VH-VL binders against a9kqm9. Designs and how they scored, part 9

Target 1, 255 residues: a9kqm9
Amino acid sequence: MRIIISPAKKMVENIEALPVCGEPSFIDQTNQLLTYLKSLSYEEAKEIWNCNDQLATMNFERIASMNLKTKLTPAILSYQGIQYQYMAPEVLEKDQLEYIQEHLYILSGFYGILKPLDGVTAYRLEMQAKVNLSDKKDLYEFWGSLLYNKLREETDFILNLASKEYSKCIERYVTEDVRLVTCVFGERKGEKVIEKGTYAKMARGEMVRYMAEHKISTMSEVKKFDRLDFSYDENLSNETKLVFLKGESNVRDRK

## First folded at step 4 (VH-VL; framework fv_tixagevimab)

Design y5
Fold by ESMFold2-Fast, scan of step 4:
Structure y5 (fold): chain C 255 residues (1-255), chain A 119 residues (1-119), chain B 109 residues (1-109)
Amino acid sequence: as target 1 above (255 residues)
Amino acid sequence: QMQLVQSGPEVKKPGTSVKVSCKASGFTFTSSAVQWVRQARGQRLEWIGWIVVGSGNTNYAQKFQERVTITRDMSTSTAYMELSSLRSEDTAVYYCAADYEYGSAFDIWGQGTMVTVSS
Amino acid sequence: EIVLTQSPGTLSLSPGERATLSCRASQSVSSSYLAWYQQKPGQAPRLLIYGASSRATGIPDRFSGSGSGTDFTLTISRLEPEDFAVYYCQQYGSSPPYTFGQGTKVEIK
């Protein structure tokens, strides 16, 4: 089993609480993207980043001086945000860290796919970014099936804790012999399930921590997730989609 | 744990300058931008400018362009806003802020520094 | 510059009631660059919503944001005593200056 999860837009550098253990698998593709970004004017780069002048200026300067092999930070400590706060990788015990290093992959527009302890530099490049690079019009075309093929080599069971922006670079290529199971964290509104962004991000991070704490390897075990007032709902779930509802409990019926 | 701590209140005479400090702790200062915003009593928040900490590059609102200078000292994780040629209309609480989630609005705020211009 | 106009100026409500606050922009604002803040007397603003609809870390589920173009809304589904405060919208679009609305005061009835 492998778990995929989204990156975060905010990144920090030079965090040394955990060691860097490895190089990103597709560093050559990353170097192609870096060379491309360095070739752009400020205005062209700003359009790709789709951000305000403050963020564009910071990223333009970052790209100009970027070196992919120096000042590296472990990926899992570099990404900052609510998802990573709830995962809290810096306080995992040794065996829990070993679990996520073996099972967790972080998807990335810039690096493609990362193990938690792969060394990275801070960047901005979301998967949906539009590029004009070697007949490729966006990053989905640029990465193609590379990320899926990497996962498929290692497993036939992929647990998706990533957002749709990132998971679709995997979903497009899934074949019948691979089980891709997506976790949905939402609230019931009649017959519909509404997934609120902040709670979903919290739950995704907490799920990774939960899985590491319990050394989870099967779908049956994933279904027992009970953190943050979420509980599994069998009626709304199926073989490829596990629905966890906030505020409901099917386990505490009274005798 | 993640916080911005500002210098204490200032009382200044018209025509002088004031320099407010903003010290960051608990997050990576060098990868951040620091915003400066002020609020006069009972008035809306007014953006003054920002500094990209790593490069020192700044941007200022046109209203303040000729009077404001924003700087930082990376060794002390401190940003500064200096406003010159003070007028009574500059009496306000001055805030520094930083974004924590990349691309989001101002998440981390200083406690504010009251600047009073009188006499 | 983009002018943000909030309405109403004051909402007088009781705990348990729903509050709906409006923010209108003088020109179109990308929803990616609209935020809502809460400010209590003597305190710095607190980020509630960014990107028009995304809830900031630690913000209760009763707060929600919506809208696009020039018309944005902050909703508090069930007011708690600690929610009586002034609320500001902000645009932080592709180019500065970043601007704030004049505020809506939510006060206890």
Scores: ipSAE 0.043, ipTM 0.610, lowest interface PAE 7.4, mean pLDDT 88

Design y54
Fold by ESMFold2-Fast, scan of step 4:
Structure y54 (fold): chain C 255 residues (1-255), chain A 119 residues (1-119), chain B 109 residues (1-109)
Amino acid sequence: as target 1 above (255 residues)
Amino acid sequence: QMQLVQSGPEVKKPGTSVKVSCKASGFTFTKYAVQWVRQARGQRLEWIGWIVVGSGYTNYAQKFQERVTITRDMSTSTAYMELSSLRSEDTAVYYCAADLEYDYYFDYWGQGTMVTVSS
Amino acid sequence: EIVLTQSPGTLSLSPGERATLSCRASQSVSSSYLAWYQQKPGQAPRLLIYGASSRATGIPDRFSGSGSGTDFTLTISRLEPEDFAVYYCQQYGRSPPYTFGQGTKVEIK
């Protein structure tokens, strides 16, 4: 079993609460992207990042001085945001950290795919970014099937806790021999189920922590997730989609 | 070598739906994508969408998104393309094709299904 | 979307002659993501070339592809009677839609 999750737009460096334990698998591809980004004008780079001048200036300077081999931070501690707050990796017990190092992969527009303790430098490059590198017009084409092939070599069961922006780079290539199961964390709004970004990010982070605390390896165990007032709904779920509804625990087991 | 066999010609009235089948044989039945394209008389090929046979995941051209549904039945090695709300402009030969490497060029083609929308 | 324009619309040639078919893209296409197909009346298209220059399985060596960026060429070095057909280029370099040219008809002079 492997778990995939989204990165975050905000990153920090020089966090030493956990050690760096590895190099990103596709560092050569990352170097190609870095060379490309260094070749861009400020206006071209800003358009790719789709951000304000302050953030664009900061990232432009960061790229200009970036070295992929020095001043590295463990990936799991570098990404900042509500998903990572709820995961709280810095306070995991030793055996829980070993669990996520074995099972968890973080998807990345810049690095492709990362283990939690792989050494990274802070960057900004979302998977949906429109790059023009090696005649490839976006990162989905740049990465192709490479990320899926790496996961496929290690497992036939992938649990998807990533957003659609990131899971698309895996979903396109799934074959019969591999089970890709997506977790949906939503709320019922009338007759529809709506996945609100904030709660979904909280739940994805909490699910990783929950799985580490319980050493989860099977789908039946994943279905027992009951944190943040979410509960599994069999009626809305199927073989490739597990739906967890917020505030619906008294309804899911109707008799 | 893989072979794709499509269902026979259809004559449909405007506003109805058509469902074309594409049966695969002669290869690994589940490790490929099925592409759907159409060609009106004397015009270019137009991409409609695709399905990864093993997973059932689909992607559709924006032009067809609201009217097309692509499915598959792995037990019969058959893919289906259903197009609804038919208009006279939908008159075309519809082809399925197998994409063995998920790289979106079309390795093996079905013979085509003529769909005529009139009267 | 990328628009592919093929030229000429019709090539009138005799068996034994060289055919050169052009495909022009409205914006740059990866040379790895351009394919050529042959279609005869009443038949499905047949893959000839993928990745701009790689011959598909079973395709005779008289067929070759070249080009990069916006300009691509299919060459048939010595036309055989069975080569008189319509030829289409296709780009598949980005996420959908995958688009085709309007075709070049190679006909007997």
Scores: ipSAE 0.000, ipTM 0.376, lowest interface PAE 19.0, mean pLDDT 85

Design y57
Fold by ESMFold2-Fast, scan of step 4:
Structure y57 (fold): chain C 255 residues (1-255), chain A 122 residues (1-122), chain B 109 residues (1-109)
Amino acid sequence: as target 1 above (255 residues)
Amino acid sequence: QMQLVQSGPEVKKPGTSVKVSCKASGFTFTKYAVQWVRQARGQRLEWIGWIVVGSGNTYYAQKFQERVTITRDMSTSTAYMELSSLRSEDTAVYYCAADLYYDSSGYSFDYWGQGTMVTVSS
Amino acid sequence: EIVLTQSPGTLSLSPGERATLSCRASQSVSSSYLAWYQQKPGQAPRLLIYGASSRATGIPDRFSGSGSGTDFTLTISRLEPEDFAVYYCQQYGSSPRYTFGQGTKVEIK
């Protein structure tokens, strides 16, 4: 089994709490994207980043000086935000860190797919960005089936903790011999389940930590997740979707 | 090569605290975790806890959690283990050891300090 | 809790003989997290084998490790005088975080 998760827009560098242990698998593709980004005018780059002038200026200067082999930070420590705050990778025990290094992949518009300890530079490039690179009109076309093929050669069971923007690059290519199971973290509203972004991100990070703490490898073990007041709901779940509801009655006695 | 040098022997009365130091040299200290292990005469090695040097994050064995504090000083490349409320059964040789935090090879305690004898007697 | 049990407790042999030391875990241990250490009186332990079968740098070829699951072995071929020591197995992949066996003493006959 492998776990996929989303990256974050905010990134930091120069964090040495964990060592860099590996190079991104598709660094050659990343170099093609970097060359493309360096060729853009300020106005063209700003359009791709879809951000204000202050943030665009910072990123334009970052790209101009970027070197993929220097100023490397472990991917899991570079991405910032509530998902990574709840995952809290820097306080994992050695065997738990090894668990996520073996099982967890972070999806990335710029790097494609990353192991937690792969060395990265800070960047801004979301998967849905409208790049115009050669014969490819967006990053989904650029990456194609490459990311799915890497996962498929390692597993027939993929647990999806990524947002739809990122999971789309995997979902399109799934065949019937591979199980892609998505976790939904929501609240009941009548007959529907509503997934609020902040709580979903918290739960996705916490689920990674929970899986590392318990060395989880099966779907039945994933269903036992009971953190952050979420509990599994069998009636709303199926073979490809596990629904966890916040604030509902729990049938657990302890943690 | 990395070298770890520990402070000298200690003789303490029950109820007091002891603080043992472990000074690293030869490698980039920040890339390591420092482990603390003890061994009473004729007994097995017993793990106490560790600190990830770069972040300062610690984890303690449950047996020691209420009495142990592990710290480090980046400026002197030194890790410390302080054990409080000492009892006669805490009499042991205390070792520090360093390993690469992410090491999946099973190669955990390659660099060891020489050990510090702590004797607790009234 | 994973408990590591070593056998025999004491192994009395002459130089030139082969030593075979056992380490059994109460439940399965990944071979990636199984190590062997040598300790001589008054000295800190020394890493011999990591990942169940990989020799640490500077360790002579006469030392070898094997095993998986719950049954691990350290073998010393053609014992040298300096090999008479206590040997400990260790796991660091499961709770409690790091556990050691009770040791096997290899002593001269």
Scores: ipSAE 0.000, ipTM 0.387, lowest interface PAE 17.2, mean pLDDT 84

Design y6
Fold by ESMFold2-Fast, scan of step 4:
Structure y6 (fold): chain C 255 residues (1-255), chain A 119 residues (1-119), chain B 109 residues (1-109)
Amino acid sequence: as target 1 above (255 residues)
Amino acid sequence: QMQLVQSGPEVKKPGTSVKVSCKASGFTFTSSAVQWVRQARGQRLEWIGWIVVGSGNTNYAQKFQERVTITRDMSTSTAYMELSSLRSEDTAVYYCAADLDYESYFDYWGQGTMVTVSS
Amino acid sequence: EIVLTQSPGTLSLSPGERATLSCRASQSVSSSYLAWYQQKPGQAPRLLIYGASSRATGIPDRFSGSGSGTDFTLTISRLEPEDFAVYYCQQYGSSPPYTFGQGTKVEIK
């Protein structure tokens, strides 16, 4: 089993609480992207980032001076935000850290796919970015099947805790011999399940920590997740989609 | 821990200049921008300008452009804001804030420096 | 220059109640370019929300942000004693100057 999860837009550097224990698998592709970004004019780069002038100026300067081999931070400590706050990787026990190093992959527009302790530098490049590199019109075409092929070599069971933007890199290549199971963290609104972004990010991070604490390896064990007032709902779930509903575990709360 | 520590309060005469310092610790100073904002008593926060620490590039609000200079010293992880030709209307608390990802919202703030302009 | 107008100017409530604070922009602001700050007397502002709805690190889940275009809202679902403070919105759009609202004071009733 392998778990995939989204990166975060915020990144920090020089966090040394955990060692860097590897190089990103597709560092050569990342170097191609860096070379491409360095070759762009300011206006072209700004169009790729689809952001305001201030953020574009800062990213342009950051890219110009970027070195992929120096001042590296472990990926799991570099990404910041509510998802990573609930995962709380910096306080994991040694055996829990070993669990996530073996089972968890972080998807990235810039690095493709990362193990928790792979060394990274801070960047901003979301998977939806419209690049024009080697006749590829966006990052989905650039990465192609590379990320899925890496996962397929290691497992036939992929648990998806990533957002749609990132899971699309994997979803389109899944074949019948590989099981991709997506976790949905939402609340019931009539006949629909609504996934609130903040709660979903909290739950995804908490799920990773929960899985590490319990050394989870099967779908049956994943279904037992009961943190943050979420509980598994058999009726709304199927073999490729596990739905966890907030607030449904307490019968008294239905009044 | 991440923190910004500013220099102490200043009392200045009209027409003089003041230079406020902001020392960063606990984060990578060179990969940040430092924002400067002021607040007069009972008034809203007012943006003054920013500096990208790595490059030294600055941007200033039009109101302050002719009187303000923002600089940094990377060896001491310190940013500076100098305001010249001081007027009584410049009496305010001046804050520096770290913009860690160049997003122009302010992750960490200094404690503030009270600048009083009076004769 | 985008002008931000906050309402109400003062909100008088008791602990445990819901607080709803408004920030209205003179021009359309992308939902990703609006932040909320909390300021207590004698202290620097503290970042609560950025990108209109994303909670900053360490901020309790009782704080939430919403809105887009010209209308933005900060909600505190159940006021705690430490939440009585002044709240400011800030836009950080495509170009400076970055502007702040005049503030909403949340005071104990």
Scores: ipSAE 0.000, ipTM 0.432, lowest interface PAE 12.7, mean pLDDT 86

Design y7
Fold by ESMFold2-Fast, scan of step 4:
Structure y7 (fold): chain C 255 residues (1-255), chain A 119 residues (1-119), chain B 109 residues (1-109)
Amino acid sequence: as target 1 above (255 residues)
Amino acid sequence: QMQLVQSGPEVKKPGTSVKVSCKASGFTFTSSAVQWVRQARGQRLEWIGWIVVGSGNTNYAQKFQERVTITRDMSTSTAYMELSSLRSEDTAVYYCAAGLEYDTYFDYWGQGTMVTVSS
Amino acid sequence: EIVLTQSPGTLSLSPGERATLSCRASQSVSSSYLAWYQQKPGQAPRLLIYGASSRATGIPDRFSGSGSGTDFTLTISRLEPEDFAVYYCQQYGSSPPYTFGQGTKVEIK
């Protein structure tokens, strides 16, 4: 089994709590992207990042000086945000860290796909960015089936904890021989299930930590996730979608 | 501990200039962007401008462009904001704020410098 | 320039209650460029949330942000005594100036 998750927009460097243990699998493709980004004018780069002048200036200068081989930070410690806060990778025990190093992959517009301890430099490049590189109009075309093929070499069971922006890189190539199962973390509002972004990000991070703590490898074990007041709902779930509902696991607290 | 420490309060006459300092410690200054904002009593925060420490590149809000100069000294890890042609409406607390590793949001703030413009 | 309007101006609540603060933009703002700050009298602002929903380092999980387009919210699930302060939203997604809302004061009832 392999787990895929989204990266985060904010990244930090110089975190020494865990060692770098590996190079990104597609560093050559990353180097192609870096060379492309360095070749752009400021206005062209700003168009790709689709951001304000301040952020564009910072990213333009960052790219100009970027070195993919030095002063690297483990990917799992570099990404910042609520998903990674709830995952709490800094406090994982040795056997839990070994679990995520074997089972977890982080998707990335710039690096493609990363193991937790792969060495990275800070960047900003979302998967939906509109690059124009070698007749590829965006990163989905640039990466193609490459990321899916890497996962398929290792497993026939992929647990999706990534957002749609990132999981699309994998979903569009899935064949009948591979089981792709997506976790949905939502709330019931009448007859609808609504997935609130903040709670979903919390739950995705918490699920990774939960799986590492319990050394989970099967769907039946994933279904037992009960943290953050979420509980599995059999009626809303199926073979490719596991639905967890917030606020229905403990009615005792409703007083 | 990551810290930004600003210079002390200033009392200035109209028409003069003021220069406020912001000294960084506990983080990589050369990889930082330092921003300046001000807040008059009972008013909202107002963005003045920023500097990318490594390159020295600056960007100023249009309202302040003719009167403000933001600089830095990498050897002392200090950023400066100088505002000229002072008027009573420039009376405010001036803050420096830094994003680590070129962040655009304000992770770290100085304590603020009160600038009073009176005659 | 983008104008951010916060509501209510003042929110009077007791410890333990939920606070919901609104920030509305005059034009669409990418959620990636919306931040929330807390300010206590005589102190510099403190970053709580960036990117509309990402909690800053060291910020308790009772603080959460949500929203997109022109409508953003900051929620404090269970007010603690130290949470009574003024809260500001900021957008940093347009050309300068990067604007702040006028603030919402959360005061003890």
Scores: ipSAE 0.000, ipTM 0.413, lowest interface PAE 15.5, mean pLDDT 85

Design y8
Fold by ESMFold2-Fast, scan of step 4:
Structure y8 (fold): chain C 255 residues (1-255), chain A 119 residues (1-119), chain B 109 residues (1-109)
Amino acid sequence: as target 1 above (255 residues)
Amino acid sequence: QMQLVQSGPEVKKPGTSVKVSCKASGFTFTSSAVQWVRQARGQRLEWIGWIVVGSGNTNYAQKFQERVTITRDMSTSTAYMELSSLRSEDTAVYYCAASLEWDSGFDYWGQGTMVTVSS
Amino acid sequence: EIVLTQSPGTLSLSPGERATLSCRASQSVSSSYLAWYQQKPGQAPRLLIYGASSRATGIPDRFSGSGSGTDFTLTISRLEPEDFAVYYCQQYGSSPPYTFGQGTKVEIK
């Protein structure tokens, strides 16, 4: 089994709490993207990032001086945000860290796909970015089936904890012999399940931690997730979608 | 941890200029952008402009464009905001703020500098 | 210029209660560029939330942000005595100037 999760927009560098243990699998493709970005005018680059003038200026200068081999930070410590706060990778025990290094992949517009301890530089490039590199019109075309093929070589069971923006780079290539199972963390609104971004990010991070703590490898074990007042709902779930509903917040400890 | 220390309070006459400093310590200043924001007593925060420290490139709010100049000195890790043609309505606390990460909000703030414009 | 309107202007609550603060933009703001700040009398603002939903370093879990487009919310799940302050939303999107809301004062009932 392998788990996929989204990256975050904010990144930090020079975190020493965990060692860098490896190079991104598609560093050559990353280097192609970096060369392309360095070739752009300021106006062209700003359009790709679609950001404010301050951010565009800083990012343009950052790209100009970027070196993929220096100032490396482990990916899992570099990405910042609520998903990573709930995962809390810096306080994982040795065997739990080994679990996520073996099972967890972080998707990335710039790096493609990352192991937790792969060395990265801070960047900003979301998967939906409209790069125009060679004959590819966006990052989905640029990465093509590369990310899915890497996962397929290692497993026939992929647990999706990534947002749709990132998971669709895998989803469109899935064949019948591979099981892709998506976790949905939502609240019931009449007949519909509504997934609120903040709570979903919390739950995705917490699920990774939960899986590491219990050394989970099967779908039946994933269904036992009961943190943050979420519980599995058999009636709304199927073979490719596991729905966890947020219940009563005031129930403290059940056991 | 980053710390920003601003110059002391200023009392200025209308028509003069004021230059406020913001000294950075405990971090790599050259990778930062420095923001300038002011707040009159009991009023909202008002953005003045920014400077990208590495390049010296600036951007200013149109309201201040003709009167404000933001600069920095990398050798002393200090940013400056100079506001000219002072008027009574420029009386406010002026803040500098910076982030080590180029895409975060304003993580670190100076303590503020009170500028009083009176004759 | 993007105008941010906060509501309510004043929120009177007791310690232990939930506070919900609204920020509405006059035009769409990318959630990537919306922040929330806390300001106590005589102090500089303190960053609480950036990117609409990400907590800044050292900010307690009781603070959370959400929203997209023109409607954003800051929630304090269980007010502590130190949380009584003025809260400002800010957009720092693609078009200058960066703008702040007028503030919501959270005061002791």
Scores: ipSAE 0.014, ipTM 0.529, lowest interface PAE 7.2, mean pLDDT 87

Design y9
Fold by ESMFold2-Fast, scan of step 4:
Structure y9 (fold): chain C 255 residues (1-255), chain A 119 residues (1-119), chain B 109 residues (1-109)
Amino acid sequence: as target 1 above (255 residues)
Amino acid sequence: QMQLVQSGPEVKKPGTSVKVSCKASGFTFTSSAVQWVRQARGQRLEWIGWIVVGSGNTNYAQKFQERVTITRDMSTSTAYMELSSLRSEDTAVYYCAADIEYYDSFDYWGQGTMVTVSS
Amino acid sequence: EIVLTQSPGTLSLSPGERATLSCRASQSVSSSYLAWYQQKPGQAPRLLIYGASSRATGIPDRFSGSGSGTDFTLTISRLEPEDFAVYYCQQYGSSPPYTFGQGTKVEIK
């Protein structure tokens, strides 16, 4: 089994709390992207990042001086946001950290795919960025089947905890000899089930920690997730999609 | 309320082009794929192509490759399908559909745009 | 490209009966990327089932999907008057083109 999750737009550098243990698998492709980004004008780069002038200036300067092999931070500590806050990687016990290092992959527009302790430098490049290099018009074309092939060589069971923007780079290549199971963390809003928002991000991070605490390796065990007032719904779920509903667990109340 | 709203019906002469719009109402396109599908009267659904809204990456069915262009405008949350060199056989209702609430499941459809090609 | 063949072309049944609709792919399709749609005259298609077996929001529990590989089935356990319509399967997970079946018409006997 392998687990895939989304990165975050905000990154920090902190190499003190956990060791760097490994180099990203596709560092050569990352170097091609870095060379491309360094070749862009400020206006071109800003368009790719789709951000305000303050953030664009900071990232433009970061790219200009970026070295992929020095002052590295473990990926799992570098990404910031509500998903990573609930995962709380900095307080994982040794055996839980070993679990995520074996099972968890972080998807990345810039690095492709990362193990938690792979050494990274802070960047900004979302998977849907419209790059133009090597006859590739976007990052989905650039990475192609490479990330899926990496996962496939290691497992026939992939648990998807990534957002759709990132999971699409894997989903588009799946065949019947691989089981891709997506977790949906939704809440009822009238007649609809809506997944988007802060609660889904919280749940994805919490699920990773839950899996590490319980050393989960089977779909049956994943279905037992019951944190943050989420509970598995058999009727909305199937072998490839596990739906967890907020506020539906045996009590007809919310919170 | 989330819905896809398409532009109104079009009557075009053979050899001209038509551009149909599909606007997100009540939400903004972010990570959606938008597919375009057509259906002539009493016929089956025919897939034309799709666009990944964030990246702008497109793919088209071979039958339409030479005549179709799918684009989007992120600032207005609108997708477009332009079909050139129109023939009478292109008379059909054209639909857009997007994967909004479920991963890679086209759960929201526009109301359809009737395109009539006649002289 | 993957060709989807639906059978039967027409299914004539009475309200209360079970309908079983088949969709066969020319090569293996991930079940994560097979959908079923209902279409009534003058209306856009309505998503019923995604990921081969998951019901879309608002779809009654009499609709169920199953299958994997090359053989997929849509079952309507007890036909209601509003269920007489045309049903289409679609695959959308392999490299494009995405393809639809030719449709199965469920009509009143």
Scores: ipSAE 0.000, ipTM 0.391, lowest interface PAE 17.4, mean pLDDT 85

